# VH-VL binders against Lysosomal thioesterase PPT2 (PPT2), part 3

Target 1, 268 residues: Lysosomal thioesterase PPT2 (PPT2), of Homo sapiens (Human) (q9umr5)
Amino acid sequence: SYKPVIVVHGLFDSSYSFRHLLEYINETHPGTVVTVLDLFDGRESLRPLWEQVQGFREAVVPIMAKAPQGVHLICYSQGGLVCRALLSVMDDHNVDSFISLSSPQMGQYGDTDYLKWLFPTSMRSNLYRICYSPWGQEFSICNYWHDPHHDDLYLNASSFLALINGERDHPNATVWRKNFLRVGHLVLIGGPDDGVITPWQSSFFGFYDANETVLEMEEQLVYLRDSFGLKTLLARGAIVRCPMAGISHTAWHSNRTLYETCIEPWLS

## First folded at step 26 (VH-VL; from b42 with heavy chain E100P)

Design b47
Fold by OpenDDE, last read:
Structure b47 (fold): chain C 268 residues (1-268), chain A 121 residues (1-121), chain B 112 residues (1-112)
Amino acid sequence: as target 1 above (268 residues)
Amino acid sequence: QVQLVQSGAEVKKPGSSVKVSCKASGGTFSSYAIHWVRQAPGQGLEYLGYIIPIFGEANYNEKFKGRVTITADKSTSTAYMELSSLRSEDTAVYYCARSPGYDSGWYFDYWGQGTMVTVSS
Amino acid sequence: DVVMTQSPLSLPVTLGQPASISCRSSQSLVYSDGNTYLYWFQQRPGQSPRRLIYKVSNRDSGVPDRFSGSGSGTDFTLKISRVEAEDVGVYYCMQGRHRPYTFGQGTKLEIK
C-alpha cells in the first residue's frame, strides 16, 4: 500500500486548488489516502506562520500516528515554509518525502503582480518598513520577507524564517536541526517562469546577495554552516532538485507533466 | 502634513453597533498600520487592535472577543473600527493612531482627534 | 497581558522645577532587534494623546529638550528638567513589545 499523502496549501489558497493533484495521485497511486488540510484558508493564511504551524501540527499528528510506515508531505508555496517549520518542531514526525512545491524556502523579495494587488502603490524596497516591525510580523507574508538590502533588520526582526533557517541564534536551533533531518527526502520544486516566487531560485534555497545577485544553495551561509541541516541532507543524497520551466505559480499543482516528473516518483 | 481625521460623535443604544472612520492624509497609506485606542471618561487608554491596510487584515485585543472589527479602504485611505453589542462601558473617546515605518519608531506618531461614542439607554 | 505601572499617579509640580515619572513593565520590552519598545505620550486637557518619546529615549520632532526618557528592560523614567505651564496634562507610558499593547494608568501633572 502507498503511504498517506498530506497536502498543505499556500497563501490565499484552499483545498479546492488541489483537485487535479488528487486526481493525478488517485490515478497513478490508487488507494492512496490523500488529506488536503483545509486550515487557514483564504485570508486566514495571513495569520502568523507559527500559529499556522501549530494548527497544521494538530492536524497531521493523528494522521502520522495512523501511518507508522510514514507519510509524504506536499506543501505548496507558503505551505512549504509551514511544512519545513513543522518538521523542525516535531521530534517524532515520520515524513518520508517532503515535497516543497514552488515555495519561497529562502524567503521572498518580490515585486510581482501577485503581490501588487495588495500594495499597488508600494515598492518591494519599502516593505521592510512594515514587515520588520513587531506588528508586521503578525502577518505570514512578513514572516518570510527577506530584504537583501536590510539584512540586519531581517536577521533581527524576522520571527520565523530567520529562526527556522538558523540564521539567528536561538535555544532550539540544534533540536530543530535534528528534527528536520529526520526527513527521508527533501524534494525542491520550482522554476524560472513561476512569476511569484522572487527570486524563483528561492524554491531551491537560492537567494539575493546585497547586490541582488542570485547565489545558489551551496553559496548560502545556512548551507555552509549547515544551520538547519541542508549540507547534511545534500551529503546523504536526500535533496532532490526538480526545476521546470513554463509553469506559472498557480499551475504547479495542476500540471500533469510536472506531477509525473517531479512529484510522482516520490510517492511510491 | 500628516493628519488623521475621524468621524463625528455617536450616540448609541445598548446592543447596537457603531462604526467610526479614520481618514489618513499627508502620507502613504499603504506604508502604515492604523491602530485603535479608546479612553473612557476620566480613565486611561485601552488598546483595541490594528490593521495593515495593504494586507487588509487586522489583529485584535482578545478582550473584546470578536466585538471589534477593523477594516480599511485603500482607495480612500480610510480605516474603520466597528464595535458591536455596545454596552454602557463602551462609552469612550475612540482614537485612531498611525504606526509608521522603522525610521519613525513604529508606533503611534500621529493620532486622530478622537470620536466620542456614548452608549445610553 | 503586560501590566504597565506608573508612579506617581498624581504629580503636582512648581513651575520651573523638575519632574520625574516612573513606568514599570511586568515583562521585558526588549525585542529581537535589540530595541526596547517603550513609549511616552502626553495628553493635554481636551486633546488627543501626543507621542513624546519612542523606544525609551528618542524624542519626537518638536518635543522640547527638557523632556527626556531613560531606562531599560522593565524600568523606565520620563523626566522634565523644568516644568512649564504647557506641560500640564496626563502622561502615559506604553509598551509596544507584546500584544495586546498596553498603557500605564497615566500620571496627571499639575502646577502647584
Scores: ipSAE 0.838, ipTM 0.913, lowest interface PAE 0.7, mean pLDDT 94
Fold by ESMFold2, fold request of step 32:
Structure b47 (fold): chain C 268 residues (1-268), chain A 121 residues (1-121), chain B 112 residues (1-112)
Amino acid sequence: as target 1 above (268 residues)
Amino acid sequence: QVQLVQSGAEVKKPGSSVKVSCKASGGTFSSYAIHWVRQAPGQGLEYLGYIIPIFGEANYNEKFKGRVTITADKSTSTAYMELSSLRSEDTAVYYCARSPGYDSGWYFDYWGQGTMVTVSS
Amino acid sequence: DVVMTQSPLSLPVTLGQPASISCRSSQSLVYSDGNTYLYWFQQRPGQSPRRLIYKVSNRDSGVPDRFSGSGSGTDFTLKISRVEAEDVGVYYCMQGRHRPYTFGQGTKLEIK
């Protein structure tokens, strides 16, 4: 009787990483159909996010068609951005719970040991020179790189994040907002000890201002202007914020307390 | 000033491989992309792919995926293009070119001198 | 692949006369950042290509002001107001909007 669950992985990740999450769901919600999508794994997770959205959309259509009462999404790290874009581009999606598991929803501005291969620790102040070029936008991490010190470049060059946030005008903005608002619940999960998402409040639609002071979701222009529906969704009581300390980036899908507290209640 | 200096001409047999180098000098190697373009004798320009040296990751024209490998060595400021399973139609001049970031028009503002690769029996 | 079509392919011109080269793209070259990714290159005999014009109409440093680019969407033009002997060579348009990046066939400019 439980709605099917679709799982989307993150950067340099694969479906195998979610074996413990699958076990938790099986124990607490027996009979739930869980599909962990095996697309864009490993190096392929560097493909442009719009390519990933297109491929993922093709994979979820038959699953949603077989479940007219709705489905749930659990989307981890970079996968949370893929899923949010999916909710915007699908006219008749039937997603009830969108569970965003430590995803950089307002972007990334961090040079951590976890991502040092891609974002060298000495170079974050210069990555805008690469990421805000058209050839840099061919890599997924640049699609959500958000340099708070070069906001004009971000707004003009971003091929993905500035568009799905409604920060730059485009012909689909009204339709995408309408589609996003069809979600039943938006469940935001993350925490201060993540170590990768920078600032970690990006998982809750918070982000740096020009002085690297974190503004929370309700202080962001995209919220205040209701650019893609966050203010409307919050007013409906559909946004759930579930922060948890003490969890590193790779442990979100293998922590039972996190699952029971933040995920389980939303898998109806 | 920025310079891209390529390795010398090569003559190869069908089925073998070739590796062309492109040494950058006079600029910051980590701040741009290095692209590879070829030109068959008497013909136009054909794009092969690029690398962003700071990421160490390359993107390829799908036509050549599986035969072309593009790499970079940051310590020597050198990019490499290796083409395997050579055919006679791969006879061409191979150019490297840079794409600046930020403020210089995005594509191919400096070119190497070219490397002639001849594939014949 | 996006097809870039140049016209004419051969362009004999008298010294001091104007020249015009057309380039048509099979798809729009406008990107989400508001830029149009159309480029012009010159290849003099025996030399590597050299960028002349970037993003439709922006002249590179050191390119004489007798060169100009114009156009929108899918139709673009390179003009030389007064052809000089040093302008002999092949001219290519290129699109940087859609992967793989593609070039026109080239227009060979010669002095009559």
Scores: ipSAE 0.472, ipTM 0.747, lowest interface PAE 2.6, mean pLDDT 89
Fold by OpenDDE, fold request of step 32:
Structure b47 (fold): chain C 268 residues (1-268), chain A 121 residues (1-121), chain B 112 residues (1-112)
Amino acid sequence: as target 1 above (268 residues)
Amino acid sequence: QVQLVQSGAEVKKPGSSVKVSCKASGGTFSSYAIHWVRQAPGQGLEYLGYIIPIFGEANYNEKFKGRVTITADKSTSTAYMELSSLRSEDTAVYYCARSPGYDSGWYFDYWGQGTMVTVSS
Amino acid sequence: DVVMTQSPLSLPVTLGQPASISCRSSQSLVYSDGNTYLYWFQQRPGQSPRRLIYKVSNRDSGVPDRFSGSGSGTDFTLKISRVEAEDVGVYYCMQGRHRPYTFGQGTKLEIK
């Protein structure tokens, strides 16, 4: 039988958004037990990411316990960060495939239409004034806001991304790395036409330097230092990169071609 | 000049609700947070919660969770604090305070004039 | 919750003399960014609180030089070098490091 699939949604999302994904999985892998976690939906997805990690952990632990052969995670957008953190804090997870579906894995520094809707009177260049405050870090968006022009603030004030990346020293860094490395495969999905994840390469652990030049994963300090295990995962062939053009952010979980090409191969 | 102007005094019965407003001017409403603090007569300051207007979401002191609702209207640069199930112990002056961005120390650089809320039978 | 403890609670002072208020926190107020989020507020009779000091030792604009803040970790002090009549009121320390944010009991400064 197929391993259970656990789905974690993104910002302002709900389980309903994944109806097509469920259909695709049922069609191609009949009998698969798919659980779309209905936690922190809608505006509740603005809750601190560590709070979300705890909530989702409570939900996945029973599922994992019933699946001794392992499970697959499909984590969309903000959910991808939640899942990465989840795998970092769990010393006994049994995740075979961690599918990061258009997630800002290396952070967000975008001023897209999506962000403009949320921040109609603010520019991305000024969001650091809010996000790197103690009170700003109580909101999920700020937990992975990565301002390349204020790296010092990011490194010191980010209460989530900088920690799970091992960019700031903390007492759990070694253990979290060990835990995360338990994953069988890390499947990174994203694309240039996403329109929300900024830069889109963040889905592949690429990100801006101080001049807003996008550097690849292998150029990132987190990779070079192997701070949370990316270099190790790559070395053992555990990282799969699946870029795809022509897909908007809200379509990653609903596109059949994307599913067949980037998701389905890793559900066995 | 930055100003926070609050609504007028309120007299309420136990069990009722009160909604206090705080209108901000002289700054960019979307670049800071609005916090609420109360002070019972002759007592100290007690923190209630805050909202980041651009996010439209609030965080609360757990002591008041379920009774306090903080909202904001970006179009009018106004924050609101609603307290339900009022008790005599809720009698206090309620203050709004601004938390500015990175350059200004983060917390409570400007305060409203306060709103007296009296809860009595 | 973090407990903020001020001392003294009552502070009678002669005009022109110095004053000192202590504030202790039950937990460290040092944040990951290296800043210490301790604040001092002044509340004159019948007025709203006014921020005097932010992050331990930084004076707000318009705050006289006679006010100074110091300390680290969990122990902090507000000093007034020469008390003036306008300094009468209640002074509060506040921590902004841990939610919920909490205030000291207040120190009532009066003129003898």
Scores: ipSAE 0.816, ipTM 0.906, lowest interface PAE 0.7, mean pLDDT 94

Design b47
Fold by ESMFold2, look of step 26:
Structure b47 (fold): chain C 268 residues (1-268), chain A 121 residues (1-121), chain B 112 residues (1-112)
Amino acid sequence: as target 1 above (268 residues)
Amino acid sequence: QVQLVQSGAEVKKPGSSVKVSCKASGGTFSSYAIHWVRQAPGQGLEYLGYIIPIFGEANYNEKFKGRVTITADKSTSTAYMELSSLRSEDTAVYYCARSPGYDSGWYFDYWGQGTMVTVSS
Amino acid sequence: DVVMTQSPLSLPVTLGQPASISCRSSQSLVYSDGNTYLYWFQQRPGQSPRRLIYKVSNRDSGVPDRFSGSGSGTDFTLKISRVEAEDVGVYYCMQGRHRPYTFGQGTKLEIK
């Protein structure tokens, strides 16, 4: 039989968005227990990411306990950051496949849909003034905002992303790395036509340098220093990169070709 | 230059609600946070919560969560604070204050004039 | 909640003499950005609060240099080197590091 699958949604999202993904899993892996977590829906997805991690942790513990042979995670957009933090903070997680579905793993430096209607001109060069404040860090979008032109502020003010990426020293870094490295596979999914994740290569741990040139995962300091285990995972053959063009941000979980190519093979 | 002008004093009965407005001028309303703080007569300052208008979402002191609603209308540059299920201990002057970002100290550089809310039977 | 404790709560002072107000936080106010989020506000009689000092020791524009702030971690002090009549009012410390943001009880400065 198939390992249970746990699904974690993204910003301004809810469990209903994954109904097509559930259909695909049922068709290809009949009998799989799939749980789409119904937490932090809609506007609650703006709660601090550490608050969301705690809530999702409480929800996944009993599921993992009932499945000692392992579970899979499918985590969409902002949800992929929640899931990666779960892998770091859970001493006893039993995740086989962590499937990161168009998630801003190295951060976000671009307009999102909810900012466009307010500022037609880009706000990204000034959002650091809000996000790197203590009161700005109480909102999830600011927890992974990564301004490449104010990297010193990001490194010191980020309450979430700089920590789970090992970009700032903290007392839990060694144990978080150990925990993350217990994952069986890290499946990275995203593509150039996403339209929201900026740069889209953030879904593959790529990101801008100070000139807004995208550096790939292997060029990132967090990879080179193996700060949280990416280099180790790649050396084990545990990182799977599955880019796909032609898919917009809201369509990743409702595209059958994407499912068959990038998700299905990892739902053992 | 920056000015925060609040709505006028109100007298309310226990169990009712009050909504106080805070109109900002002399700056860009959506580029900072608006906070709400109250002061009971002869007492100190108590924090209620804030909104970042660009996100359209508020964060609350847990003591008041469920009774306080903080909103913003970007088109009129106005923030609102609504307190429901009023009790006599909610009698206070209610202030709005702004928190602009980086280089300005992050907190409460300008305050509104205050709005007296009296809760009496 | 982080408790901010001011001392004294009442401070009668002779004109021209120094004044000192202490503020203690129940937790460290240092954030990962290297800043300490401790603030001082003055409320003159019949007026709204006004920010005097931000991030421990930085005077706001227009605040006289007779006001100074100091401290670290959990213990902070506001000093007035020479009290003037216009300094009458209530002084509050406030922490901006931990939610909910909290204020000290206030120190009422009066002329003897």
Scores: ipSAE 0.562, ipTM 0.796, lowest interface PAE 2.1, mean pLDDT 90
Fold by OpenDDE, last read:
Structure b47 (fold): chain C 268 residues (1-268), chain A 121 residues (1-121), chain B 112 residues (1-112)
Amino acid sequence: as target 1 above (268 residues)
Amino acid sequence: QVQLVQSGAEVKKPGSSVKVSCKASGGTFSSYAIHWVRQAPGQGLEYLGYIIPIFGEANYNEKFKGRVTITADKSTSTAYMELSSLRSEDTAVYYCARSPGYDSGWYFDYWGQGTMVTVSS
Amino acid sequence: DVVMTQSPLSLPVTLGQPASISCRSSQSLVYSDGNTYLYWFQQRPGQSPRRLIYKVSNRDSGVPDRFSGSGSGTDFTLKISRVEAEDVGVYYCMQGRHRPYTFGQGTKLEIK
């Protein structure tokens, strides 16, 4: 039998968005128990990410307990960060494949149509004025806002991304790294036509330098220092990068070709 | 000049609800948070919660959770505080205050003039 | 919740003399960004609170240099070098480090 699949949604999302994904899984892997976690839906997805991590943890623990052979995670957009944090704090998770589906794994610094919808009168260059405040960090978007022009603020004020990345020293860094490394495979999915994740390479742990030049994963300090295990995972062949063009952000979970190419191989 | 202008005084019966408005001007409404603080007659200041208008979401003091609702209308640069299930102890002057962005100290640089809410049977 | 304790609660002062208000927090007010989120507010009779000091020692624009803030961690002080008649009112310290944000009891400054 196939391992259970747990799905975590993204910002302003719900389980309904994954109806096509469920169909794909059912067709190609019949009998798979797929659970789309219906937590922090809609506006509730703006709650602090650590709170979300705790909530999702409570939901996945029973599922994992009933699946001693392991489970697969499919985590979409913001959900990918939640899942990474989840795997970092759980010392007993049994995740085989962690599929990060168009997630801002290295943070967000975008002023796309998606963000303009949220911030119609704000520019990305000014969001640091809100996000790196204590009251701003109470919102999920700010928890992974990564302003390359205000690196000090990011490193000091980010209460989520900087911590799970091990970019700021904290007492749990070593343990979180150890826990995260329990994952069988890290499948990174994203693409240049996403239109929301900015830069889109963030889905592959790439990100802007101070000049807004995109650097790849291997050029990032978190990789070079192996602060949360990326270098180790890559070395043991546990990282899979699956870029795909022509897919908008809201279509990653509803594209058959993407599913067959990037998701399905890791559900076996 | 930054200003926060609140709605007028209210007299309410116990069990009813009140909604106070706070209109901001002289700044960018989307670049800060609006907080609500109340002060009972002759007493100190008590924090209720805040909203980040650009997010459209609020955080509350759990003491008032379930009774306080904070909202904002970006088009009019107005924040609202609604308090339900009013009781005599809710009699107070209610203030809105702005929390500015970075380089401005983060908290409560400007206050509204206050709105007196009297709850009496 | 973080408890903010002010002392004294009543402060009668002679014009021209200095005044000092203490504020203690039950927890550290230092945030991960290195800032200490302690604030002082002045509330004159019949008026809204006015921010005097932000982040321990920074004066707001228009605040006379007679006012100064100091302290660290959990102990803070507001000083007025020479009290003037316009300084009459209630002074509050506030912490913005921990939710819910909390205020001290207030210190009522009066002229003798």
Scores: ipSAE 0.822, ipTM 0.908, lowest interface PAE 0.7, mean pLDDT 94

